# VH-VL binders against Flagella basal body P-ring formation protein FlgA (flgA), part 16

Target 1, 205 residues: Flagella basal body P-ring formation protein FlgA (flgA), of Buchnera aphidicola subsp. Acyrthosiphon pisum (p57418)
Amino acid sequence: TVQKFNFFDLNKQLNIFLKKEYPLNEDSIKIIIHTPLKKNIYCRKPDFSILSNTHNLGLINILLTCSKQHYYLTVEVQSEGEYIVANRKIPRGTRIKESDLKILIGRLDVLPNNTYRKKKDVVNRISLREFFPLQPITSFMTRPFWLVKVNQQVTVIINGNNFKMSSKAKSLSNGAQNQNIRVKTNSGKIINGIINENGEVIVSP
Key: E = the ipSAE of ESMFold2; O = the ipSAE of OpenDDE; V2 = 0.75 times the mean of E and O plus 0.25 times the DockQ between their complexes.

## First folded at step 4 (VH-VL)

Design s12 (from r11 with heavy chain Y103I F105V T106E; framework fv_rovalpituzumab)
Fold by ESMFold2-Fast, scan of step 4:
Structure s12 (fold): chain C 205 residues (1-205), chain A 124 residues (1-124), chain B 107 residues (1-107)
Amino acid sequence: as target 1 above (205 residues)
Amino acid sequence: QVQLVQSGAEVKKPGASVKVSCKASGYTFTTYGMNWVRQAPGQGLEWMGWINTDTGNPTYADDFKGRVTMTTDTSTSTAYMELRSLRSDDTAVYYCARDSYEITVEYGDYFDYWGQGTLVTVSS
Amino acid sequence: EIVMTQSPATLSVSPGERATLSCKASQSISSNVVWYQQKPGQAPRLLIYDASTRATGIPARFSGSGSGTEFTLTISSLQSEDFAVYYCQQYNNYPYTFGQGTKLEIK
């Protein structure tokens, strides 16, 4: 059926849509609608979609489709939460430690894209550039620290109930500490294991 | 498995140019950057620069900027280092050396595989 | 540029003994130091990277330690094949810089 929607109904539907797209988590979220909504629209069902998927915070363009008409809306998604900055000057090529990092609370929507939110995602990565104190750290500024590289010969340790065996195998991918990895033995058998702190592959039966 | 094979020894006069090659095998050439390091007779090692083998973009040490050019030919998995305006103190063994980690941007790392070296002698 | 200083220039030690080689940086380089072994007429060979991580195939008698500005390479029970020149290198800042080398020779 054809339904007449007033400003209140459209605003309500828009807020329901936005709540689904930006659910409340640890972060504090505030949404500001900048484009005026039409008050007198006859619509079977308003459909909302986000036109930009490159940014999830800040100014966002939304397409409203109602009947045979399209309306373009601008909303601002502001967010406050925790993010990671350098605790001190970090030279390029550094394997980042927890003590090199500091958690700050502030506006997330004004930070560079892909700014880290958790220390665990930054610790043990390698810095690709020099960081200065209080500088936000982004995923583009770091790379994984590989303990095992693709095609590297690695030691495989098989831990059984009453025994331990070691053998050699070739790694099929790059891998960091505590990561699952697949290796291929000289016989062609593929084994899955977890990389330990020494770059050995641990297999539990 | 991984091997870097360099061109043969060269003798040049002061003011000339030399171009040293480094042919890689046993891995995907464009995945790892390539460095150039030289060593004068009886002296230590000196880093000259590196090249991103995927993009062809080089980064040079300041002492060599303006007279060194690093290039690659991906079809032959070969890196090149050309040094111009040669001086007698450029007499050295020139090494290519592979980055230990995969290319990320312009940054290299420590070197896991080295070429056998190319002796370049500059004399009048 | 960061200046890397190795000491001593020459170290004379008997087979079976322990050798300790020093490498100092003019400013902090965190753990971004690598050690290479070079024998006459050969290219350098990777020994230890990230100050303390042994490269694949390097015997357990080789160990590295240190952080910041002072680093040490230790060879616990010298074998005849270990007598060579050892270089440290920083990869913290461009340009990368090497120490002048420590020659390990038979006493």
Scores: ipSAE 0.000, ipTM 0.416, lowest interface PAE 21.9, mean pLDDT 82

Design s13 (from r11 with heavy chain Y101F F105Y Y107F; framework fv_rovalpituzumab)
Fold by ESMFold2-Fast, scan of step 4:
Structure s13 (fold): chain C 205 residues (1-205), chain A 124 residues (1-124), chain B 107 residues (1-107)
Amino acid sequence: as target 1 above (205 residues)
Amino acid sequence: QVQLVQSGAEVKKPGASVKVSCKASGYTFTTYGMNWVRQAPGQGLEWMGWINTDTGNPTYADDFKGRVTMTTDTSTSTAYMELRSLRSDDTAVYYCARDSFEYTYTFGDYFDYWGQGTLVTVSS
Amino acid sequence: EIVMTQSPATLSVSPGERATLSCKASQSISSNVVWYQQKPGQAPRLLIYDASTRATGIPARFSGSGSGTEFTLTISSLQSEDFAVYYCQQYNNYPYTFGQGTKLEIK
């Protein structure tokens, strides 16, 4: 026998669904239900799903499938947390420095999509447009600054306990600071490392 | 019937810590969030934070971050609020208060049931 | 943070009269405001939530209204038991914030 869910049971199921989709984390999350379930609803085999392809913030459409019946709910997912803005006017083509950035705390759900959340993800990237003070910075507004270019000869530093070895290798791709990169040694060996601030590849055992 | 029963009054010296308890009964503990609110003598109400009793995740007001810890014990249906590095201006009645909405942490959460309050006096 | 401002700080009225208490938010909070009553030595008591919905067991003489930034609590035909401090609170944004309270006292 299939369990029948009345209005009270369906609200419990909706709440469980929402808690699983939007668990509490570092950011403050709040949900407003704009289109609540009707009191006279009841359902066999309820199934909740988000109609968007991604777990988004802001206005979200939820579908309740109840056997042969379909109900649409609109919820607003608000989130507050840290995000990155420009601390000054930044001209197009500028390599972004930490002093060019400011952390603000505010509503994440009203920000442009792909707004940066951490300074380290923005530092050393190149601005593709002019930024104005307090403007949120998105990943669409920046590109990587290559410290290492494909086929460039780079210094590889192997940092071991009580020793430091350096050798030369050829980079197999473009790479920015703090990125993982593969390099090919003169012996033909491929090794993985992380690019430091000087464009050197660090290998830690 | 729903009841929130708090621990008894405490007297502490500056620099000490205090841990206030709030025992819930008359409902399923994990289905409602719990808030902590304080009130200095003759003053208004100040929200300190809340805890998701289902997940155990707390959210603190900025003025109390670094000094407050909120926890729960589901087996005893009890919420706890610990305040550290006490100062004389922490002298207040501390209340626990239940979120109104069963099975959800959505907007619309007001406090429907309150504990009786715990007086914490901080004096040298 | 959203600042909640109540006025007046003290309201002096006679039993049987009508009292009107004001609560203003520094930014829009939709209808996400709640009113509590507090008597000396007691915990706050829920009166009105969602700006205008009366809580279970609350007498019909209590009513709330407003939306956005301006809210009102009205008590018609005051009874002796209604003399207390009244607080409004927003639950639209964390941190939750309270007004400073309005003390309702006998004229």
Scores: ipSAE 0.000, ipTM 0.426, lowest interface PAE 11.1, mean pLDDT 84

Design s17 (framework fv_ontamalimab; at its last look DockQ between E and O 0.01; V2 from the best seeds 0.00; counts 0 for: pae E 13.0 > 2, placed apart)
Fold by OpenDDE, look of step 5:
Structure s17 (fold): chain C 205 residues (1-205), chain A 124 residues (1-124), chain B 112 residues (1-112)
Amino acid sequence: as target 1 above (205 residues)
Amino acid sequence: QVQLVQSGAEVKKPGASVKVSCKASGYTFSSYGINWVRQAPGQGLEWMGWISPYTGNTNYAQKVQGRVTMTADTSTSTAYMDLRSLRSDDTAVYYCARDSYEYTFTYGDYMDVWGQGTTVTVSS
Amino acid sequence: DIVMTQTPLSLSVTPGQPASISCKSSQSLLYSDGKTYLYWYLQKPGQPPQLLIYEVSNRFSGVPDRFSGSGSGTDFTLKISRVEAEDVGIYYCMQGIDLPRTFGQGTKVEIK
């Protein structure tokens, strides 16, 4: 009589696990196990947990639990995909245009964290530093474009259930689309609102 | 009794394809993986790959990667091995073999039940 | 790939006498679970391989007690205490710790 065991392919199971943990294209993910373990392990109920809660690509430490057995794994997660780079030299303070950007395909795991994946997420943002050609662009390298500037007169729109009011006020700070901003009305009252795509401040009662 | 019965001998020309069948009986077909192992004349055993009849998952040896396709039909409890672009060095007896352990997803450690073998001869 | 090396490649034995076959792996077959994934197969003339020993020293069902396996790490031995005519064939060791599965070259056992 041969005892029956469930086996799991470590690579396959890791792939399944990591696909759930990382928003990566399954076709572009490559896992390299650096821990010299058997590829197929006796495990009825494999449980994986990432020991470093960074969810970063690259080298990660994973704990595999099989019943009472614990396996510490060093795993390299490689991923290939599209990412955004500067198509030209971009000075600091530039409102980024689509033509300023280029899509490259390559290893994502070696890129800086928060590298943009889509042009639409970068377009109309302002560069916080100089970009060199083919430099990957991250969310920390850009900021939203200010639709409203400090001391700028803005239109305040108050939306009620049965009414809409508009008035003028002075902005107390810079603000981008969908950001909260404080404005000072002509009466001297300070109110809070959200900047819309037109640079208007929307106030809800 | 647990048994694997393979298809008959094949003679093929270089560049052709061969499909060998392996019919299982005496056990739950989908619960055990199927391995394929070949043996060239006068040579040793060479593992070719594995398939899970339950999931359809496969793992192929690098030597035959790209030329081999393993499939399983649970309705007929039959596993198939398709080898393409045949070469003279593909001449061998091909065996199917069941994994020793019951598992629907991944391959087992060893092979406990073997087919009788299928001779495939590749000659011009 | 893990390389399995058997010695000798051929062995002629007088019936009733013992036989010993060595198998060496290029890396340890001991896994963290404490198991060693070394297997022995016998292929009798004109037949498919059949499992003899699993995990170094465990006899498979129906295997006579004259067969025994031993070893650890990278060095393994299959012993037949009293060789019988039915033991004629080619013996293979196989590692089951990694893919691809790899076999030794085989040891042909014949009767004198």
Scores: ipSAE 0.010, ipTM 0.541, lowest interface PAE 8.2, mean pLDDT 87
Fold by ESMFold2, look of step 5:
Parts: structure tokens; C-alpha cells; sequence
Structure s17 (fold): chain C 205 residues (1-205), chain A 124 residues (1-124), chain B 112 residues (1-112)
């Protein structure tokens, strides 16, 4: 019998690639291809890659590799949706409350990278800078609230299948809830564990 | 409510041309491609082509290549199909249909909203 | 062009009985993304086609659960578990993997 091949169009392949990289969600997304692929390009196994972080909006560059041929594509990702701004002046070092935040709707592709989208992702974080009213808040402007500080004595809890053991250790770094952290025992042994909500370090066997 | 409304029935002689309109409402016209599909009397569905209203890019079925022009006017949210050098076997109901994707850069996988159809009769 | 072949071309069924429509493609509709690009449309008398099933087996919004799609590769089936009077019309399969879009010949479903 004759071998059958899936026919492909490079524009269809690009559409599939972009759909995976920018899936539908509650945001309005429009993709504009500034460098459209020509129909006379034949490529059995196209390989598309984004030359920058896939979280970027706005103008992005895509590399198409066909065997030894390389094609550079420019696309524009426009998006509209909700983002988080300061509701008031927030002094540096503030543990952020929900009332400190406001939701605005607007063009996401013109905002600073890593602007927060949900209040829940900002609440309880510490401001690293002074925020002004209506200023977009980014992940680089906050840090986690530390439950464990470097050099702090912490309780280490070791949970086995049929046993539970606790001891004291000294933390080797700052740590937030659910973070993996290294601690040093009185004997000098370094162990890894996960910080729980009470600042205890949980180690599994 | 997403809707496609087509122009009325037309009777033409062989060798003439016809231009069918397809007016969109209830969605962002420029964000979706438009397909054209025809159905001869008592026959199945035949895809004729596709247009992106945003880019103006088109793709035509080989059978009508050289005789068809598809256009879109984003200011009126209206797509057009112009079929020239009509023959008796062009007698059909012509449908416009919206692409499944919200992306404007290429064609989608299927058609989710269809116009009511426009009957074109070619006879002498 | 990808050829889509439907069987039967006509079905006459008694109300409440099942119906089954076969669709075969000239090449696999499974793409490298793991998705199978097979769609079913229903054209009721005097109406334009309407989407019934997308991606082999997924019912479109508002489609009753008596409609089900199945299949893989090149062989696909649409089933109606209990045919009702409102199901009368012409059923088409369509491939969405490549241009030109191609349809099966259609299967006319009638009530005895």
C-alpha cells in the first residue's frame, strides 16, 4: 500500500504553536503576525521556539527551524484583562493587606513585566519599595513574608510511616511557608525540609 | 448574539459575475476568519475559500482559483465573495461561515456560525 | 485534497431506534499535537449546516447526549442512540486538518 502523509501548512503549525503558548483564559488575547510565513516554504518537521520568555506580551520573536533553514518571525500579542495596583500609598516594608489593593482592567501588554493579576497573590507579601496610588504592583516589588529567618532556631519534624520525631536546628536561610529550606543540626548535619504554616521544618524519610 | 446575514438571492446568465455579502454582528469581526461554502441543488457541501478580515489574506479552493475574489470591510463588518465567469454548474446556495478561532493570523479548524445562505442561479 | 467518504448515503429509521453513520478519510486526521481534526455537521431541512460534534467525540453546545462520536485515525462513527423526529436532515463529516476543507457526501436521515 502507498504511505500516507499528514499534509501541513506552516501557518497552521504556527497557529497550533501559538495556541499552546497563549491558551484561552478570561483575558482577551489578540495575536498579530507581522512576519507572515510564505506558502512556498516547504518544511516537513517545523520547529518553532520563542526567543524570549513565553510570559512576555507585546512584540515577541519566534524562530522557525526547517532542517538547516532558519526563519525569524515577529508577532504581537495584545491582551486586556485585570491587574493589581496599589489602592493607597504603601510604605516600604509593609505587610500588604487586601484593602491596600485595587483591581483595574486594561491593556496587559503595556504593563511592566510580572504585574500581579490576582489580589490573593499579593496579600501578605512585604513591599520592597514605596508604592503610590494606582501604581501597578510587580513581583519584583515584593518579597514573601519570612516565617523563618537565617540563623533562627527551628523545630524539625520528621514524619515516617510509623513514627514522628522532632528536634531543633538552625536555619541557613530566610524561608517562607512551603519553601524548601536547609537547616543545620547541633551535630553539624545539614538537612532539607519544607516550612509549614507554623514555621516548623517538615522532613520526610 | 453572534450572527451572519447574507445578501438576497440572485439570478445570472453564464459569463456574468455575482458578489455575495455577509454582514457580521455580535462579535469582533476582525478577530475571526470567514469561510465560504457552497451547495449545489441536491448535492453536498463544497468549501470555496477563506479570508482573514484583519490581514486580508485569502486561500481559495483550486476549482474556483482565478474566478473568485474574497474581501472584507472591517468598517462595516462585512465579508464579500465575488465569483466571475459564471457557469451553469455554479448554481448553488452560497454560505459564509465564521472560523472557530479568535486568532486573526490564519485559518481555524472548523466553522461555528453560518449565514442563512444565498441562492445563486445561473441559467440562460 | 483529503477525501472524506460517508456511508450510508441515506438512512431510514423508525422513531426511537438507533442510527449509525460511518466516515472514512483518505489520510489520518491525527496531527502531531495529539488532536484529531474530525467534525460532524447537521443540516436540518431548510437550514444552514450546524456544528454537532467537534474533535471526534465532543458535543457542541446545546447538542443532546443521544449524539455521540467515536473513532480514530481514518475511521469515524456518529451514533444517534434514539432517533427523534427533530433529527431529520443531512449529516456531514468534515476534516479540519488541512485546506481545502473537505466534507463527506452527506447522509440523509429520515423517519420511517
Amino acid sequence: as target 1 above (205 residues)
Amino acid sequence: QVQLVQSGAEVKKPGASVKVSCKASGYTFSSYGINWVRQAPGQGLEWMGWISPYTGNTNYAQKVQGRVTMTADTSTSTAYMDLRSLRSDDTAVYYCARDSYEYTFTYGDYMDVWGQGTTVTVSS
Amino acid sequence: DIVMTQTPLSLSVTPGQPASISCKSSQSLLYSDGKTYLYWYLQKPGQPPQLLIYEVSNRFSGVPDRFSGSGSGTDFTLKISRVEAEDVGIYYCMQGIDLPRTFGQGTKVEIK
Scores: ipSAE 0.000, ipTM 0.471, lowest interface PAE 13.0, mean pLDDT 84
Fold by ESMFold2-Fast, scan of step 4:
Structure s17 (fold): chain C 205 residues (1-205), chain A 124 residues (1-124), chain B 112 residues (1-112)
Amino acid sequence: as target 1 above (205 residues)
Amino acid sequence: QVQLVQSGAEVKKPGASVKVSCKASGYTFSSYGINWVRQAPGQGLEWMGWISPYTGNTNYAQKVQGRVTMTADTSTSTAYMDLRSLRSDDTAVYYCARDSYEYTFTYGDYMDVWGQGTTVTVSS
Amino acid sequence: DIVMTQTPLSLSVTPGQPASISCKSSQSLLYSDGKTYLYWYLQKPGQPPQLLIYEVSNRFSGVPDRFSGSGSGTDFTLKISRVEAEDVGIYYCMQGIDLPRTFGQGTKVEIK
């Protein structure tokens, strides 16, 4: 007999699932299936899911659920692209400069999780530990550098189409460059703005 | 026109290795799996294994597992089969053949286009 | 491994007469997508195999209508309604439902 809905080819469904989970948008991605699905598995309503808590690179376990039966598949996701390493020894507590960083090209799936991909995301952050030359830098190894602290008096710059005004206000929270912040004026008015590179709060109505 | 062109005949001594090439043209090489099938003199067809040029994923027949390596070079649209520790019973015509349908990560259903074959003779 | 068994192993046919080849699989080739993964190949002398029939009964492009495939589950038949000189060769059935892909032992068809 011919199937009414010609959609239950398990290998085709697995390919669709993998393309959705690992799109080929930016980096070179190669997927190796270590436990391929055999076509003699009879499954009318397949459901695929990743068993890992995150969509990591490297060795990934996939669960196929077919009614009340479960099948476990192992897939290796390899990726190659740019990543950031330390260009020199960086002591703990250092505000990272562009000259402290180097871009390398290599296998992303063998790197520590959350390794930075672009210099702009690392520059001006504070190192939480000592870095050695060629060591990959992860987001867990850095923290933001605060340009504005809570209760600090800051300059507020209001940029309109044909005018520019500045005034003073008190910050209601800590903030780093490019973060949104709330400030309170002398009159008691609360204004929202974005912190610029000089620690000033920019308001653009 | 879809075509697979294989390398020329080889004569090897027992214990040697042979590497057969299969150059594809007329289609997107990385989208289709490549199968290797051999035929000993006067005998039937025996499937050796499969490779995805896109992923590098391979599946080898148990009889040659551990002695065979299949690879693919997408820059030249060429698949290779390297068979080591040759025995007299490896004497055969070796064919490469393309999977029937486009599969990026998994094997296809059958083979629709075949190479012309490469004769490998293993004798002292 | 799935075992494919062909009968007969050889067949001598008078030109214009019919020929029939049987193929049996050790397990069903029907999959949940409704397809049956059974294929027929012809190998002419000195040439690589060429696909004749895919999925039991579908003629591959360029294959004459004198060739027909039939069957279901584990039992399959290839028929040639009127054998011609160009049909000489060895016929193989193959299963594509699972790896390793396996072939029948082949049926040699020759003219009397």
Scores: ipSAE 0.256, ipTM 0.616, lowest interface PAE 2.9, mean pLDDT 87
ESMFold2 (binder alone), look of step 5: mean pLDDT 92; pTM 0.939

Design s18 (framework fv_ontamalimab)
Fold by ESMFold2-Fast, scan of step 4:
Structure s18 (fold): chain C 205 residues (1-205), chain A 123 residues (1-123), chain B 112 residues (1-112)
Amino acid sequence: as target 1 above (205 residues)
Amino acid sequence: QVQLVQSGAEVKKPGASVKVSCKASGYTFSSYGINWVRQAPGQGLEWMGWISPYTGNTNYAQKVQGRVTMTADTSTSTAYMDLRSLRSDDTAVYYCARDVYTYTFEYYGMDVWGQGTTVTVSS
Amino acid sequence: DIVMTQTPLSLSVTPGQPASISCKSSQSLLYSDGKTYLYWYLQKPGQPPQLLIYEVSNRFSGVPDRFSGSGSGTDFTLKISRVEAEDVGIYYCMQGIDLPRTFGQGTKVEIK
């Protein structure tokens, strides 16, 4: 009936709770409790809640509620997996190609936030700074390669139910693959579409 | 290769103190706890205590409470057990052993053990 | 403290014959997570203990399939289907459900 909790017992219960909160990465996750706990905590029904609005790896704050008492825990969620690094020196302003990238396996929770996990998300982006060999690449260090520039003439492809049309229009902004863009036709009409891999604007009416 | 290497044998007089070290290699030291277990000559295994290298949290067996201090130095990946006011019945082989609770939520108990440190307490 | 009791305290076995060791706990080792925290260790002469079985019935990596664990609640058994010379040593059960962690008295296994 009444369950006695010590540091060891709490670790087990917390692991069960965190497995539910991080189901996609559960097999690669290690949990370490950083907050000293008092011996002989008796709790029949412990309740855990994550105090932050993000399910980030690394240090997180958890509230343990046990009937009459609240305990604030600092917990480290460690994870191992694949991440993308530069495999050579990449100068600022370079359009990144697959041969510039290498996959490493290591601790994800100690990497900078927004470190890329897949090569496809990095290839064809522009470096915003110089990268050194083995440096983890984050989304903040890159920007999309613009396939369409402001005032450029672009091909607009209109795909409707049982029809396909193409025309020319002027782009009103810069845009990269898979981004929304506004274009102005010769008639003055403004159309919204998605840029494809060839720099064409796809419109679905 | 996961390994725990302990310091060498010690001979002490009653009332003295002993400090045994346990150097870890082949894994992330702060990720797992360290148990200390002793074995008197011809006797069974007796748990002494546990430490988390990351938090410094400890739990000690009642028999040695007040005489033992367990510490860990993450910069050298080394755990220590300091036992004070030694008695003849503290004569034993002292082992450190890794405490493993996996991220797949299995508890292996003590999966890797040090080679042991013989502590002899005699006049 | 949880008390662990092993029987027998010693066992002499002819090579190739089976051996069975019993372990009894003073209270249930079943936890609210559905797991039972019972472990078996082997200490060979002059060596530190080594893990054989974790959580009642799971063989640790590298442990031969001739070793098996079973049981529930307070009663547990370690079986060796065919004892070999390298299996000589002292076997200990341990509970991992609570602190302090406690061991049985040990069962000495010898070859006839």
Scores: ipSAE 0.000, ipTM 0.439, lowest interface PAE 17.6, mean pLDDT 82

Design s19 (framework fv_maftivimab)
Fold by ESMFold2-Fast, scan of step 4:
Structure s19 (fold): chain C 205 residues (1-205), chain A 124 residues (1-124), chain B 106 residues (1-106)
Amino acid sequence: as target 1 above (205 residues)
Amino acid sequence: EVQLVESGGGLVQPGGSLRLSCAASGFTFSNYAMNWVRQAPGKGLEWVSTISDSGGSTYYADSVKGRFTISRDNSKNTLYLQMNSLRAEDTAVYYCAKDSYEYTFTYGDAFDIWGQGTMVTVSS
Amino acid sequence: DIQMTQSPSSLSASVGDRVTITCRASQSISDYLNWYQQKPGKAPKLLIYGASSLQSGVPSRFSGSGSGTDFTLTISSLQPEDFATYYCQQSYSYPTFGQGTRLEIK
């Protein structure tokens, strides 16, 4: 009539919970439970929650709720995988190129927060400081390269099956290459388009 | 010594074609984006085109888009500009210019090394 | 395209003078601005990059300042070899140059 989970079932459920919270994205993850669950605990419906409001790596605290009882568990989440470092010295204000970057494999849980994991997320961004060889690159160290600025007059190219039209419109936001942007025409109409490599807004059916 | 040497300029009729070359020496050519910048007689500088270090990305001024093609041969340390459908307004000295930063691939940052220029005259 | 406007178009000065040339961008370009010197019949020479960084080999009397839309090139004590045309250039997007400022002997 009721489902009960013993010590081994609870450890299995805890590991399932942690794998769900820290999904594998080509990374290796290892979980070390520092506060062992007691072998005589039985739970009708275990409920796990992370006491931190972020999915941090390293030492984390987990709350197990078992009916009227609460158990506090300390686990260490070790992650090993690919991350992005500078391949050479990169001056401040540089538009980052793929060859400026190198992929290293190592412990992710000891890296600075927001360290980039994929080259595609770093390429074409502007460095906000000088980078040194082998230095991990974080999102705090870069900004988007804006091809279009808010309130800038931009060229809009409308490509239809039986027509091509170009006109001027005012951008309603900043935008980088390949991003969607909203622009306002002189007539007051708002249209959506994609920014091309020239900072033009392309509208297609 | 770091040097850029342009060649291929000359007199052409409107509607004609011309191919410019720029020979690079004294630096690792394949590490730098390269640029063409022109200057009409008695006028200012106008950027024409940029090519990334690998040749995988090219960029053009609106005035030449569809008519000019920039290319490079990294094995020969040479930059090219193929100029088609030439107009009188294309009359200028064409400079080859090197980007100052290694491994930048777009828009040309600062141009730290320039060639001597080659004169292109489009006239009937 | 980002439009670069230089002022003045020409300026007459004497050796030893402090000279200021201004450049204005049609939109914010942060510090992505370079300054070039061009002597008659010669290719341009890079003087300043990133609005304020002095290029190697350029005399310390040259300095650059500014950010956003307004930029200035200053020559603190003009020398005979400084009489030339000066150009600003933005590198924030597709490169565009100012129309040039011709510095002439008075």
Scores: ipSAE 0.000, ipTM 0.432, lowest interface PAE 19.0, mean pLDDT 83

Design s20 (framework fv_mavrilimumab)
Fold by ESMFold2-Fast, scan of step 4:
Structure s20 (fold): chain C 205 residues (1-205), chain A 124 residues (1-124), chain B 111 residues (1-111)
Amino acid sequence: as target 1 above (205 residues)
Amino acid sequence: QVQLVQSGAEVKKPGASVKVSCKVSGYTLTELSIHWVRQAPGKGLEWMGGFDPEDGKTVYAQRFQGRVTMTEDTSTDTAYMELSSLRSEDTAVYYCATDSYSYTFTYGDAFDIWGQGTMVTVSS
Amino acid sequence: QSVLTQPPSVSGAPGQRVTISCTGSSSNIGAGYDVSWYQQLPGTAPKLLIYGNTNRPSGVPDRFSGSKSGTSASLAITGLQAEDEADYYCQSYDSSLSGYVFGGGTKLTVL
């Protein structure tokens, strides 16, 4: 037989759906229903789905399908957590240091997309614009600082079991700390390695 | 679901002006950076202008400067693009689009949400 | 007229690989500005395929991939399907024009 869900049951099912889509993690999640289900609704075979594919926070449209009936709901997904802002005026073209940054706690859903959440992801990047104190910093406002530039001669350190060798090679691309890079030796051999904090290329077997 | 819904097709005479609208739904206009891109029949995409976060203002592509005006009405969540002194070569589909991956100067912003387009025909 | 150069057309058979190039200059891709790629089916608005040189939006199959080297970028499509037949555009920022620029577009024909 076909089971019917009344208003109370449908709101319970909606809340179960929302908790599954937005599980509580380290960030605080709050959901506000702006267009609630009407009290006189009865539903056969309810099914909920999110129509938004681009934004998972903020205003989200949800579709409820009741057999042949469709209902549209608008919910607001609010999130609170830590994010990174400028601690002082940072001129354009500056290599960002830890003292230039401050952690704030606030609503993440009203911040620009790709706002940094951890200082370590911002430190040593170059600012692409002037920042003012308390301004949120996004990944698209910065670029990597190149420790190695394309065609630069670099020191390659080869670490193996029971041996260590160093040599010179030319970089085939720009690279920042901890990035993989390809280098070409004087003999023409291409080697892959990881850039360390000194701009040296570390190669492991 | 964030959607950009544009006004219907327009037919104009040379020398006239056209004003195309772009209504934001599922989100607020003030949280989005709206850009305008056109495409003449059988031709490629051409950026006309949009919000430039580095300057904090709306920036127009050089070839449209003096002929294009981009405005917003936050009370109706609607962006507008007005092009004046229309010529036959302005016949094109006009799109509004937004980038949600960055609100500031980048290495090339991505336009991730597009309106359906508005066909503007300029004929004598 | 375009600032970024793409081949006007490319073709391939189902299941094959095709690559679409996007050549810029020192004021755009060569300056480090990221490249995005768009797919446009006939009569529709463009759809974002790749952003930030290599990233795919949710819902874009992994058979689409982007890469960047020097002043150029490439879009690779593996396992070609008939539904991939469309126009493809690259996009970047140009510092000398202080604005966004598109490639001229490439028509992909699936044989």
Scores: ipSAE 0.000, ipTM 0.398, lowest interface PAE 22.0, mean pLDDT 81

